# Ledger of designs, part 6: VH-VL binders against TATA-box-binding protein (tbp)

Target 1, 182 residues: TATA-box-binding protein (tbp), of Cenarchaeum symbiosum (o74045)
Amino acid sequence: MLDPRTRPRVVNVVSTSDLVQRVSAKKMAAMPCCMYDEAVYGGRCGYIKTPGMQGRVTVFISGKMISVGARSVRASFGQLHEARLHLVRNGAAGDCKIRPVVRNIVATVDAGRNVPIDRISSRMPGAVYDPGSFPGMILKGLDSCSFLVFASGKMVIAGAKSPDELRRSSFDLLTRLNNAGA
Below, E stands for the ipSAE of ESMFold2; O stands for the ipSAE of OpenDDE; V2 stands for 0.75 times the mean of E and O plus 0.25 times the DockQ between their complexes.

## First folded at step 1 (VH-VL)

Design z8 (framework fv_izeltabart)
Fold by ESMFold2-Fast, scan of step 1:
Structure z8 (fold): chain C 182 residues (1-182), chain A 122 residues (1-122), chain B 111 residues (1-111)
Amino acid sequence: as target 1 above (182 residues)
Amino acid sequence: EVQLVESGGGLVKPGGSLRLSCAASGFTFSSYWMHWVRQAPGKGLEWVGEIIPIFGHTNYNEKFKSRFTISLDNSKNTLYLQMGSLRAEDTAVYYCARGYDYVWGSYAFDIWGQGTTVTVSS
Amino acid sequence: DIVMTQSPDSLAVSLGERATISCKASQSVDYSGDSYMNWYQQKPGQPPKLLIYAASDLESGIPARFSGSGSGTDFTLTISSLEPEDFATYYCQQSHEDPFTFGQGTKLEIK
């Protein structure tokens, strides 16, 4: 049996925040570490990536921000705070406070052994497995999570809104695999 | 069937501009990173830049950032590469490619177009 | 930028023989136990074709004679028994960080 208490490893966090004010496209375009392309969505956003960021922050002129590519909630929130600091320091936005919100956590789980997805996919309600299109078995959870299971025993959980939801979803996934004969 | 078709290549003089197109069919590109990759005659592959339409952002190889821009038209399911201030060194086959996230961090270009040839000469 | 270096630049092998191609990254392309390394095949007049992702995972539709191995900075592509259609140029590529970079290519030639 797979150990259903195996801890998932967070690999990507998507977080958002709202500056609750307009951002100057002109000043954002002039900022170091900011990529601004007027041809993308009518010039509605810029892309901030500093050398120390694990991922990137998309900044919309409406004041909305999206942090992607960070490997923890702390790092994802840190990217949003760093983007805010750069925008304020460069006069692209006025001084403000932000309240980051987690939108999506993606994590991996390693079973430590092969999982016979060819065999068990037919025993799992809602499983989608078409190796000609995608090498993994796709499953959906009751919460916002979705699961991808590979024959190698490596697995992915996407769609969690908190670390607690991620832990519960990981437990659910491993339990369902055990019940199907993994 | 998923397909990418590039067009717009041709002969241009140094200092000129050219716009390449990449039409996607068999899928909607909004949630995929879409890439431009070039290859000079007899040389290897060089990444130009990327765009992800749903989040409205682009990322470039710094070498091209000041002269090239990537844009899109969601209604036409089409990507563009606008090239300015062209030099002889920009002579290459330009490929459009789809980025595919294999989820647990793996990322690769799973679908490529046939390429379109750009020649910059006097 | 991460520099990808392949060896050899060219390799001549007979049909039915094993071929091995190496790829070295100037920095580790691993993250959280996974290797962000891909292999592509390119034939004259054609676009590149994905063979292997994540250093060792075989893309759908690719023959089982192709395999990849390695981690960190050192990677290998192996073709266990060469077929006529395997004579092509092979490229490694890292997807760990921007900009995406490719090796210079290894041309596999018939002996």
Scores: ipSAE 0.000, ipTM 0.462, lowest interface PAE 14.8, mean pLDDT 85

Design z9 (framework fv_izeltabart; at its last look DockQ between E and O 0.02; V2 from the best seeds 0.00; counts 0 for: pae E 14.5 > 2, placed apart)
Fold by ESMFold2, look of step 2:
Structure z9 (fold): chain C 182 residues (1-182), chain A 121 residues (1-121), chain B 111 residues (1-111)
Amino acid sequence: as target 1 above (182 residues)
Amino acid sequence: EVQLVESGGGLVKPGGSLRLSCAASGFTFSSYWMHWVRQAPGKGLEWVGEIIPIFGHTNYNEKFKSRFTISLDNSKNTLYLQMGSLRAEDTAVYYCARYYYGSGSYYFDYWGQGTTVTVSS
Amino acid sequence: DIVMTQSPDSLAVSLGERATISCKASQSVDYSGDSYMNWYQQKPGQPPKLLIYAASDLESGIPARFSGSGSGTDFTLTISSLEPEDFATYYCQQSHEDPFTFGQGTKLEIK
């Protein structure tokens, strides 16, 4: 039987924020830890990666920002805040407050054993399993999360908007697999 | 608020092609299965297919699988229906719909206003 | 494919009276105590609107005069006291397996 309390491991958090102002392309091109190239995306954005970031922040000329590659919500929001400070200190943007929003949390769960997805997929409504096309079973989850389940027992949870949603979705996934005969 | 806006419909001759768009706003696009459903004049509703943006995987009603392709652009929160080899019977209003799922609750909770495709000589 | 058959195809009913619409599935749409059956309302020139999900659960903002019942293969939509805004076409829809399918529709008209 799978343990529904198995904790998911966060692999990636996508978050966004808005500076609510235009950002100077000229200043981004001149500042350290920022890659701006007019030939990329028509000069629409720059990429900030400071030594302390797990991932990076994309900064659009419009003032929109996207944080990717962080392994926690705290780190993801931290990347947006650090990008804001970096832009302000280098004169690419005026001082401002931001309100980061989690867009997506991706996490893994490892059952530590095989899961018979070829046998149980037919017992789970809405399950998509076509191994000739894709090796995993795809499930609709709680709070509009989605699940990938591999025969190896490795699993992916995606679409969570908070750590609480992720935890509840993980519990739901493992419980449903047990009920289907995993 | 959730909004779905279809576009790209029009008149085409049999054998032609069209690409429909559905622009989504007011929700996290990557978290929901998105669907296309159509309705021929004076007829009922017919499911075309779905996509889950976060994995990029699609499922189709088998009758359309060879001629229709569902795709997406995450940067624009937009999904597409590419329709080829169109026939007179493909004349319909095409809706995009958001599918709510979880906890035994599986339904289309938001629909766009639809875009009309007319296939005639 | 699961075939959804509604009856009647059309129904004429007076304001304030009760309307009943049937939907029969060609095979069970139940799993683990849940019915994967939904009801939608559609007015001319408008998209469908969700009324009832899971056979009997009322969507938020839908008046209590709408109710659903049934399980397995046999389902019923009831409108207990018709209002002018209830005259529309009604569809049942199963989400139990691919392809998702709709009933052919029932047009509810003022008598």
Scores: ipSAE 0.012, ipTM 0.585, lowest interface PAE 8.3, mean pLDDT 87
Fold by OpenDDE, look of step 2:
Order: sequence, then C-alpha cells, then structure tokens
Structure z9 (fold): chain C 182 residues (1-182), chain A 121 residues (1-121), chain B 111 residues (1-111)
Amino acid sequence: as target 1 above (182 residues)
Amino acid sequence: EVQLVESGGGLVKPGGSLRLSCAASGFTFSSYWMHWVRQAPGKGLEWVGEIIPIFGHTNYNEKFKSRFTISLDNSKNTLYLQMGSLRAEDTAVYYCARYYYGSGSYYFDYWGQGTTVTVSS
Amino acid sequence: DIVMTQSPDSLAVSLGERATISCKASQSVDYSGDSYMNWYQQKPGQPPKLLIYAASDLESGIPARFSGSGSGTDFTLTISSLEPEDFATYYCQQSHEDPFTFGQGTKLEIK
C-alpha cells in the first residue's frame, strides 16, 4: 500500500504577471541581470535572473512576464517582483504594480518502490499505458492536474494551480493507485 | 576578498565642490548595485544614491539629486560621487557600499571604511 | 518616504543579559511574503556591518545569539546573551522602496 499522505515535492512553479506597459528593449538589454538578444524570438523577450533566483523570469516587450524554475509559489512570485523591481530601477519600465498568478505547479512523488503499472493500468479508468510509445502510465486528475506514473515508482504531477490543489491531486493519485492494487 | 576603499575626502569651503572615489576589488563590479551612504558626526545613516553598472542608471535621494552625481568607471572598478554646492550640513563620513539583490533579500553586504568630508568656512 | 523609528534610542544592559531593540516602519515593508528589512551594527570609527537581512535571516559569520523577527511594520532585533563586543549602535534599514531609509539608531551600552 502507498501512503496517500506522501508529500509531493515541487520542482517547478510557473507564474505570470503583466506590467501593463511596454518595456524598453534597449534598457533591458543593458541590465546586468538580463539576457537579451534581438535575434532570439525576434527580440520580443529577455530573461532576468538575479543571484538569488532559483529560476528566471521571461520579460516580453509587451510587458508580459513569466516566472519559471522556482520551487515554491512564494519564490515564483518573488521572482516576478524582482524582475519588476529591476526593470523599474533600471528605467526599462515605469513604476507599476503587479499581480502574480500561478499558472502551473509541477511536482514529483516517489512511492519508494516499484509500481506495477503494466498490471494495474487496465484497472484504472482513463489510464493510458503504451510502453511502446511512452514508458509511463498517464492519468488525469479530478482538477486540472495530470499524472505520470513510472514503473520505478516515480510520479509526476502537473497542472496544479495552488498548493492545495497539488496536495489534493497527490492524495487522489496515490489513493487511486492503491485501489487499483499498486 | 571584497574590498571597498573610499578616498577624496577633505576640508572644503561652503559652495565648493569635491569628488569622492571608491575603489572596489575582489568582485565583479558590473554584477552589483553600488551605493553611497553618509553619516554626519554623531548622527545616523542617510542614503545618498546608487548606480546600476553597465547601463550607468542612477537613482538619488531627492535631497541630493540637484547637487550630487554618481558615476562609475568600470575599467578602474571605481565608483565616484561628485558633490557640488556643498553646505555645512554635508559634513559627514561618506561610505560606499555594495548592494546584494535576490529572492527577497536586498541589503548592503560590504562597506568601505569611509572618507570624511568637512564643509567649513 | 518610509520612516523607520527605533526604540529605544539607547539601552543599557549587563553582560550575559538579553537585549531587545524595536524598529517600526511608517508603512509596510513586506511584499510577497518577504520583509525587506535589514539590521546593521556599527562601532565607533567603523562602517556599518550587516547582521540580519530579510527580517530574520542571519548573515554569514554573525553569531547565533543575534536574531531578527517581525513583519509588516514591526520588527525586532534580539541579542540573547550580550558579549563585550556587542556594545555598539544598531540600525534598522528598509529596502522596500527608494529612498532607502535607516532607523535613527539604538546605542547599546553596558550597564
């Protein structure tokens, strides 16, 4: 039996925010914490990373921002705040407020043992398992989440938009696996 | 080892000008925001302004914006504070400081020993 | 501008005793779960030295007897057991918005 209360480990949080203004490409390119190449993406975006960031923030000339690589919602939102701060303080954008929104949380769950997906896949409604195409079993969660379950016992949860949704999805996944005889 | 060494302080008459320097070593100058902070005798700390490397963008305490100018020579890893129209109340120890930024942390992690400016008739 | 007000202005404490310094901001210095608040120590003839950042994170090399707490507008620096080298002036500082501002300082003296 798998422990349904096994804690999922967040590996990536995607969040977005909009500056609601155009960003100066020239000034952004001059920022020491920014990588901007006009040849990349047609000059539509740059990447901001500070020493403390776990990931990076993509900043579009349109003012749209995407934070990736953070391992918590707090860190993800912090990255967006930092990006805004740096843009404003460097004169690449005017003073503004942002409202970060979580778009996707990716997490892993380790069963700590092998999961017989070849045996239980037929017992799980909606499961897709075709080892010739993909080595993992694919499931859909009750929320916006999707699950990947590998024979090794490693599992991936994607699509959660909050920590609570992630926890519910993890519990759901492990419960469903137990019911299927995992 | 990170080091910041201020120089250029001295005695100056009211209305005079003075340029302070801060020589930095032990780190990549272009990776940090550099600041000036001053302290009048027996008083607290007062933020003067900052400069962003590479681009050279500056931000000032509004109190000093019209009289002080911060600049940077990357080739020399030296920060400057050009002061004009000096007043008696500008008498202080002037510190240069390195500013760390990232993941909710924003602080002055290294300071120079300071250089003393005395404005007196 | 954000005004930082420390309390008390001066504090006399005996060796081995606990010292507590308060810092109040005129407006919140928090954002997204972080407090943009730092504490510095300054001894006569020396520049300020970073002790605490992000309200409660201890700077590398600083003794564990130093600690910071608080959020929003109210912050506290605590020295659990005073050592001789701890008698100095302490400053709080906000990095939430420019101009960056410091508290007026608290002079910690030996009783």
Scores: ipSAE 0.135, ipTM 0.694, lowest interface PAE 2.6, mean pLDDT 92
Fold by ESMFold2-Fast, scan of step 1:
Structure z9 (fold): chain C 182 residues (1-182), chain A 121 residues (1-121), chain B 111 residues (1-111)
Amino acid sequence: as target 1 above (182 residues)
Amino acid sequence: EVQLVESGGGLVKPGGSLRLSCAASGFTFSSYWMHWVRQAPGKGLEWVGEIIPIFGHTNYNEKFKSRFTISLDNSKNTLYLQMGSLRAEDTAVYYCARYYYGSGSYYFDYWGQGTTVTVSS
Amino acid sequence: DIVMTQSPDSLAVSLGERATISCKASQSVDYSGDSYMNWYQQKPGQPPKLLIYAASDLESGIPARFSGSGSGTDFTLTISSLEPEDFATYYCQQSHEDPFTFGQGTKLEIK
């Protein structure tokens, strides 16, 4: 029996925020730690990656920002705040406050043993498993969550909007696998 | 408010192709599984296929797999159904629908208004 | 594929009376204590609207006069006291296995 209380390991958090003002493309092109390419999205965004960031922040000239690649909600929100400060310090944006929002949490769960997905996929309602096209079993989870389950016992939970949703979805996934005879 | 709006339907000759669009508001496609379901005039509902945007995976009713392709553009929050080698029997209203899992069950909780495709000479 | 068969194809009922629609699956749509079966209502020119999921759970905002029952292969949708807005076509749908399949529909008409 799999332990439904097995704690997921967060591997990526996507969060967003809005500066509620336009950002100077000219200033972004001249900023350190910022990559701006006129060919990317028609020159509508730049990418900020400071030395302390686990991932990066996409900054649109509209003032919208997307943080990717951080391994916790705290780190993802930190990237947005750091991008804001970097833009303001370099004159690309005026001083402002932001309100970060989590958009997607991706986590891994390891069963610690093989999971017989070839056997249980035909019994699990809603399971998508076509090993000719993809080696994992795909399941829809609670709320915005979706699951990948590999025969190795490694699993991916994606789409959670909060740590609480992630914990509930992980419990649901492991319980459903146990009910299917995993 | 969750809303789905289909477009792109119209009259097309046999052997032709057509791309349908489904624009979403009130939620993002990257967080949900999206489906296409069709309904021929005076007939019942028939499942076409689905996309699982978060993993970049598609799944089809075998009847349509070789002629139809489902895709999406996350930047526009828009779902597409590309239809090729169209036949008279493809004449139908095409709906996009959002897939939900809750309380131990799967169901379509929101549907678009549908877009009409007519295949005729 | 699971074949969903509805009965009757059409039903004429008077206002205030009870309407009962049957749906049979060619194989069980039950799994781990749940029935993967849904009911939708469709009015002319409109998309389907979810009424009942998991065979018996009422969707939020749907009037209590609608109820679902059954398990395994045999399911029933009941409208306890028909209102004018209930005259529509009703479809059952299984979500137990791919491909998802619908019944042929039951048209509810005023008598």
Scores: ipSAE 0.641, ipTM 0.846, lowest interface PAE 1.6, mean pLDDT 92
ESMFold2 (binder alone), look of step 2: mean pLDDT 90; pTM 0.924
ESMFold2, look of step 3: ipSAE 0.000; ipTM 0.457
ESMFold2 (binder alone), look of step 3: mean pLDDT 91; pTM 0.927
OpenDDE, look of step 3: ipSAE 0.006; ipTM 0.568

## First folded at step 2 (VH-VL; framework fv_izeltabart)

Design z11 (from z9 with heavy chain S31D; at its last look DockQ between E and O 0.02; V2 from the best seeds 0.00; counts 0 for: pae E 11.3 > 2, placed apart)
Fold by OpenDDE, look of step 2:
Structure z11 (fold): chain C 182 residues (1-182), chain A 121 residues (1-121), chain B 111 residues (1-111)
Amino acid sequence: as target 1 above (182 residues)
Amino acid sequence: EVQLVESGGGLVKPGGSLRLSCAASGFTFSDYWMHWVRQAPGKGLEWVGEIIPIFGHTNYNEKFKSRFTISLDNSKNTLYLQMGSLRAEDTAVYYCARYYYGSGSYYFDYWGQGTTVTVSS
Amino acid sequence: DIVMTQSPDSLAVSLGERATISCKASQSVDYSGDSYMNWYQQKPGQPPKLLIYAASDLESGIPARFSGSGSGTDFTLTISSLEPEDFATYYCQQSHEDPFTFGQGTKLEIK
């Protein structure tokens, strides 16, 4: 039996924020922590990466920002704030405030043993398992979450928009697997 | 090993000019923002300004903006503080400091030993 | 400008005892769950040395007897058990907005 309280490991947090202003492409391109190529995506965006960032922030000329690659909500929000700070300090954007929003949390759960998805998939309502198409079993979770369960016992949880939602979804997934005879 | 070594301090008359240098080793300027911070004798710390490498963008304490200029020579890994119209109140130890930034952390992790500027008639 | 006010200006504490220094900001130095507050130690004839960053994170190489706490406008530096080398002047500093500003300093003296 799987432990429903197994802690999911966050591997990626996607968060967004809007500067509510246009960003100077020229000044952004000159930033030491920015990668901007006018030929890429029609010059519509650049990427900001600093030594302290776990991931990166995509900055659109429109002022839209997307943080990816962080392994916590705090880090993800920090990336957006940092990107904003750099843009403002370099004159690429005017002074402004941002309001980061979590859009997606991706996490993994390891059962620590094989999960017989070939046997239990038929016992799980809504489960999709077609090994000829995809090696993992696909499940829909509560809220906006989705689950991938592999025979190895590795599982992926996506779609959570908060740590609480993630924990609840993880508990749900593992409980459902136990009920199915995993 | 990260090192910052200030130089150029000395005695100068009021109204005079002086250029301080900060030679950096153990890291590249392009990865960090460099700052000047000063400390009058027996007093606290006062932020002077910063420079953002590559772009060369500078930000100053408004108090010094009209008289001080920060620049750098990447080929020499040297930071400069050009001071003009010096006043007695500018007497202080001047420190260069490396500024770290990332994931909600923003701090001065390395400081030079400082160079002393004395403005006196 | 954000004004940083430390208290007390000076503090006499015995070896082995706890020392507590407060720093108050004239406005919040928090953003998105982080506090942009740092603590530095300075000894005579030396530059400041980073102790704590992000209000509570201990800089590498700094003894665990040092700790920082607080958020918003109120912050505290604590030395759990004073060692001889801890007698120095301590400064808080905000990196929330320009211009960067420091507290006026707290001189920690041996009692």
Scores: ipSAE 0.017, ipTM 0.571, lowest interface PAE 8.2, mean pLDDT 91
Fold by ESMFold2, look of step 2:
Structure z11 (fold): chain C 182 residues (1-182), chain A 121 residues (1-121), chain B 111 residues (1-111)
Amino acid sequence: as target 1 above (182 residues)
Amino acid sequence: EVQLVESGGGLVKPGGSLRLSCAASGFTFSDYWMHWVRQAPGKGLEWVGEIIPIFGHTNYNEKFKSRFTISLDNSKNTLYLQMGSLRAEDTAVYYCARYYYGSGSYYFDYWGQGTTVTVSS
Amino acid sequence: DIVMTQSPDSLAVSLGERATISCKASQSVDYSGDSYMNWYQQKPGQPPKLLIYAASDLESGIPARFSGSGSGTDFTLTISSLEPEDFATYYCQQSHEDPFTFGQGTKLEIK
């Protein structure tokens, strides 16, 4: 019997924010920790990665930003705030506030044992399991979440929009697996 | 598993308008750049424009900018092309296409089947 | 705008023979050692299909008889031994700068 309260481990968070102003391409091209080249992507964006970032932030000339590669919501929002500060400090944007939004959380769950996905997949409506094509069982979860479950007991949850949604989806996944005979 | 299905094409008079749709499935729509490309009968391919779904930011071939608008509905995983002030030269098959972007590589990896727009009196 | 010019406009070739299509860009489509040049195949009534990206890299599922070469402004698509399914129109396309542009197309026909 799997423990439905097993805590998922966040491995990637995508978040966005908007500076609500244009960002200077000239200043981005000149500032440290920023990669910008007008010949790449039509000059639409630059990339900021400071020593404090787990991932990176894409900054569009429109002022929109996307944070990827952070392993928590707090770190993801921190990357956006750090990118804002870096842009302002280097004159690429005027002083401003941002309101970050989580777009996607990817997390893992480890059952700590094998899960008989070849047996239980037939008991779960909508489960997709074709080991000749892909070694894991694919399930749809609550809201926009999806699940990958491997025979090793390793699992992936993707598509959560908040930590609370992630927790509910993890509980749902493990409960459904138990009900199917995991 | 990636699928793009265009619809909304048809016959329209010069000066008229038309909205095309592109329904996407098999991937997270908001994580990719989406494009419209057209092809006039017996002619080559012509880039119309793009949208970055997560931001809603658009960029157009200047030739179309004043008459065409690209938009999307992330909740329906659907891309739109609103065409106005249509001319006979706009007669074409219109494709939606997904754009792959990675280190050193940028290309259209998936195309829909296309929808035909005919502008004629 | 970067103009992509293909040569020839059409080509008649026998089954099992070699076909070669050229594409010339009006300015370099290279950036930092990579070529932003792609090749697509299109059959009548069908959408384009990606064959080659980054000038020479085969897309997944494309037969090894297709190959691409070149850099800067001059690029070549080669089909080493034509099969019946290869008779189609071929397009080169640059994604180096806006607006993205395609070559005019090369129609490959059975001789």
Scores: ipSAE 0.007, ipTM 0.469, lowest interface PAE 11.3, mean pLDDT 86
ESMFold2 (binder alone), look of step 2: mean pLDDT 90; pTM 0.923

Design z12 (from z9 with heavy chain S103E; at its last look DockQ between E and O 0.03; V2 from the best seeds 0.00; counts 0 for: pae E 15.6 > 2, placed apart)
Fold by ESMFold2, look of step 2:
Structure z12 (fold): chain C 182 residues (1-182), chain A 121 residues (1-121), chain B 111 residues (1-111)
Amino acid sequence: as target 1 above (182 residues)
Amino acid sequence: EVQLVESGGGLVKPGGSLRLSCAASGFTFSSYWMHWVRQAPGKGLEWVGEIIPIFGHTNYNEKFKSRFTISLDNSKNTLYLQMGSLRAEDTAVYYCARYYYGEGSYYFDYWGQGTTVTVSS
Amino acid sequence: DIVMTQSPDSLAVSLGERATISCKASQSVDYSGDSYMNWYQQKPGQPPKLLIYAASDLESGIPARFSGSGSGTDFTLTISSLEPEDFATYYCQQSHEDPFTFGQGTKLEIK
């Protein structure tokens, strides 16, 4: 039996926030750790990557921001807060507060052993498994989550909007696999 | 069987544009990060950028993002690279690659055969 | 950007002998105990082929004479006994952060 409490490892978090103001293109073009070029993406955005970021924050002239590449929600929100601070310090945006929102968490789960997806896929309603097309079994999970399950026991969870949803989706996935005979 | 097949390469004049395609088969396209990597003649590998099909987000190597755009058509399992303002130094073989991610394991596990772009007067 | 520097740029080695290729990253490519370092082989006219992932894990179908080691910033690819098909260019690559970067390559030639 798989352990439904196996902790998923977060590999990417996408989060967004809104400065609720326009951001100065001129100031972004002059800022350190920021790349802005009027020819890139029609001049709609700049890209901030400070030394403390693993990922990157895209900042739109509209004030919208997207954080990618962080491996935790806290780190993803930290990237948005650092981008805000950097913009304010350099005069590209007025002083403000932001309310970051998680848009997607991608995580892995490793069963530590093979999972007989050939055998159990037919016992799981809604499972998609066509090894000629994709080596893994595809399942829908809670709310917006999707699962990929490979015969090796490696699994991917995508679409979670919070750490709690991710944990519950992981528990749901492993429980459903056990019930199907994994 | 995973297959990635690039097309759309050819000869183009400096300042011109070209769109490359990468047809994917043998896997669930929407579940994998897809990338473009290039290699100039006699040179090493250079990452161009990525897209996550189910998320729609792109990231680029900074040197290309003013001139290159990655997009996709999920209904055709096809990845695109739109290249503009081409220069002689953009002459290269362009590969699409599938990116695997898991516990401690992030790598390009499948590559296409590449399509050649030649930028010459 | 994390700069990946390979040593040497080229290496001539006799069949049956050992080859060792080094890769240094300009900053650590480790996260939570895992090294996000990969090795690829490329033969002329072919795309790169994955050999080693996570610094030391051998990809399925790759001969056991290939091995990888290291952590943090210092990594090594070793081919224990050269076969004719091993003469190629080898690249290290970090997947720790964007942009993903490759070493400049090491060309392995028969002596």
Scores: ipSAE 0.000, ipTM 0.430, lowest interface PAE 15.6, mean pLDDT 85
Fold by OpenDDE, look of step 2:
Structure z12 (fold): chain C 182 residues (1-182), chain A 121 residues (1-121), chain B 111 residues (1-111)
Amino acid sequence: as target 1 above (182 residues)
Amino acid sequence: EVQLVESGGGLVKPGGSLRLSCAASGFTFSSYWMHWVRQAPGKGLEWVGEIIPIFGHTNYNEKFKSRFTISLDNSKNTLYLQMGSLRAEDTAVYYCARYYYGEGSYYFDYWGQGTTVTVSS
Amino acid sequence: DIVMTQSPDSLAVSLGERATISCKASQSVDYSGDSYMNWYQQKPGQPPKLLIYAASDLESGIPARFSGSGSGTDFTLTISSLEPEDFATYYCQQSHEDPFTFGQGTKLEIK
């Protein structure tokens, strides 16, 4: 049996925030922590990354921001705040407040052993397993989450919008697998 | 080894001008925000302003914005503080400081030894 | 501007004893769970030296007897067991917003 209490490991958090103002492309391009190329995406966005960021923040000229690559909600939000700070201090944006929102948490769960997805897929309602097209079994969670389960015991959880949702989904996934005879 | 060395301090009359320099070495000068912080004799620390490399954007303590100008020469790895209309209360040790930023951490990790400015008639 | 107020202004403590310095900000210096608060040590004739950043993170090379705590508006610097070299003036500093501001300083003297 799988331990339903197995802790999922967050590998990526996507969060967004809106500056609610136009960002100066020229000033953003001049920022030492920013990559901006007018030829990329029609000059509609740049990327901000500081040495401390786990990932990066995409900043659109419209003021929309997307944080990716962080391995925690805290880090993800921190990236957005940091991006805002740099934009404001460099004059690329006016002073403003942001309100980060988690859009997606991607995590992995390792069963530590093989999972017989070829046998249990037929016992799991809603499961999609077609090894000819995709090597993993696909399941839908109770919330916004989706699951990928591989024969190796590696699993991916995507779609969670909070740490609580992630934990609940992980527990759900592992419980469902046990019930199916994993 | 990171080093910051201030120079240019001295005695100046009220109303005079003075330009301080800060020579930086041991790091990529253009990658760091550089700041000036001063300390009057026997008093605390007062932030003067900063300059952001490449873009050259500056931010000042409003108290000094009309009289002080911060600039840099990347080719010389040197930071400058141009002071004008100096007053007796501007007497202080002036420090240049390197500013670190990342992951919610923002601090002055390296400081020069400071250069003394004395404004007196 | 954010006003930083330290207490006490001066503190006399014996060698080997614990020292505690408080710093209060006029408004919160937190962002997304991070506190933009730093502590510096300054000895006569020397520039400030970074001790603690992000309220509680110890700068490399700083002895473990130094520690920082707090969030929001209330912060504390603690020296668990004073050594002779620890007698100096200590400053808190916020990096939450410009202008960056420092506390007025706390002079730690030997009792």
Scores: ipSAE 0.021, ipTM 0.637, lowest interface PAE 4.3, mean pLDDT 92
ESMFold2 (binder alone), look of step 2: mean pLDDT 90; pTM 0.914

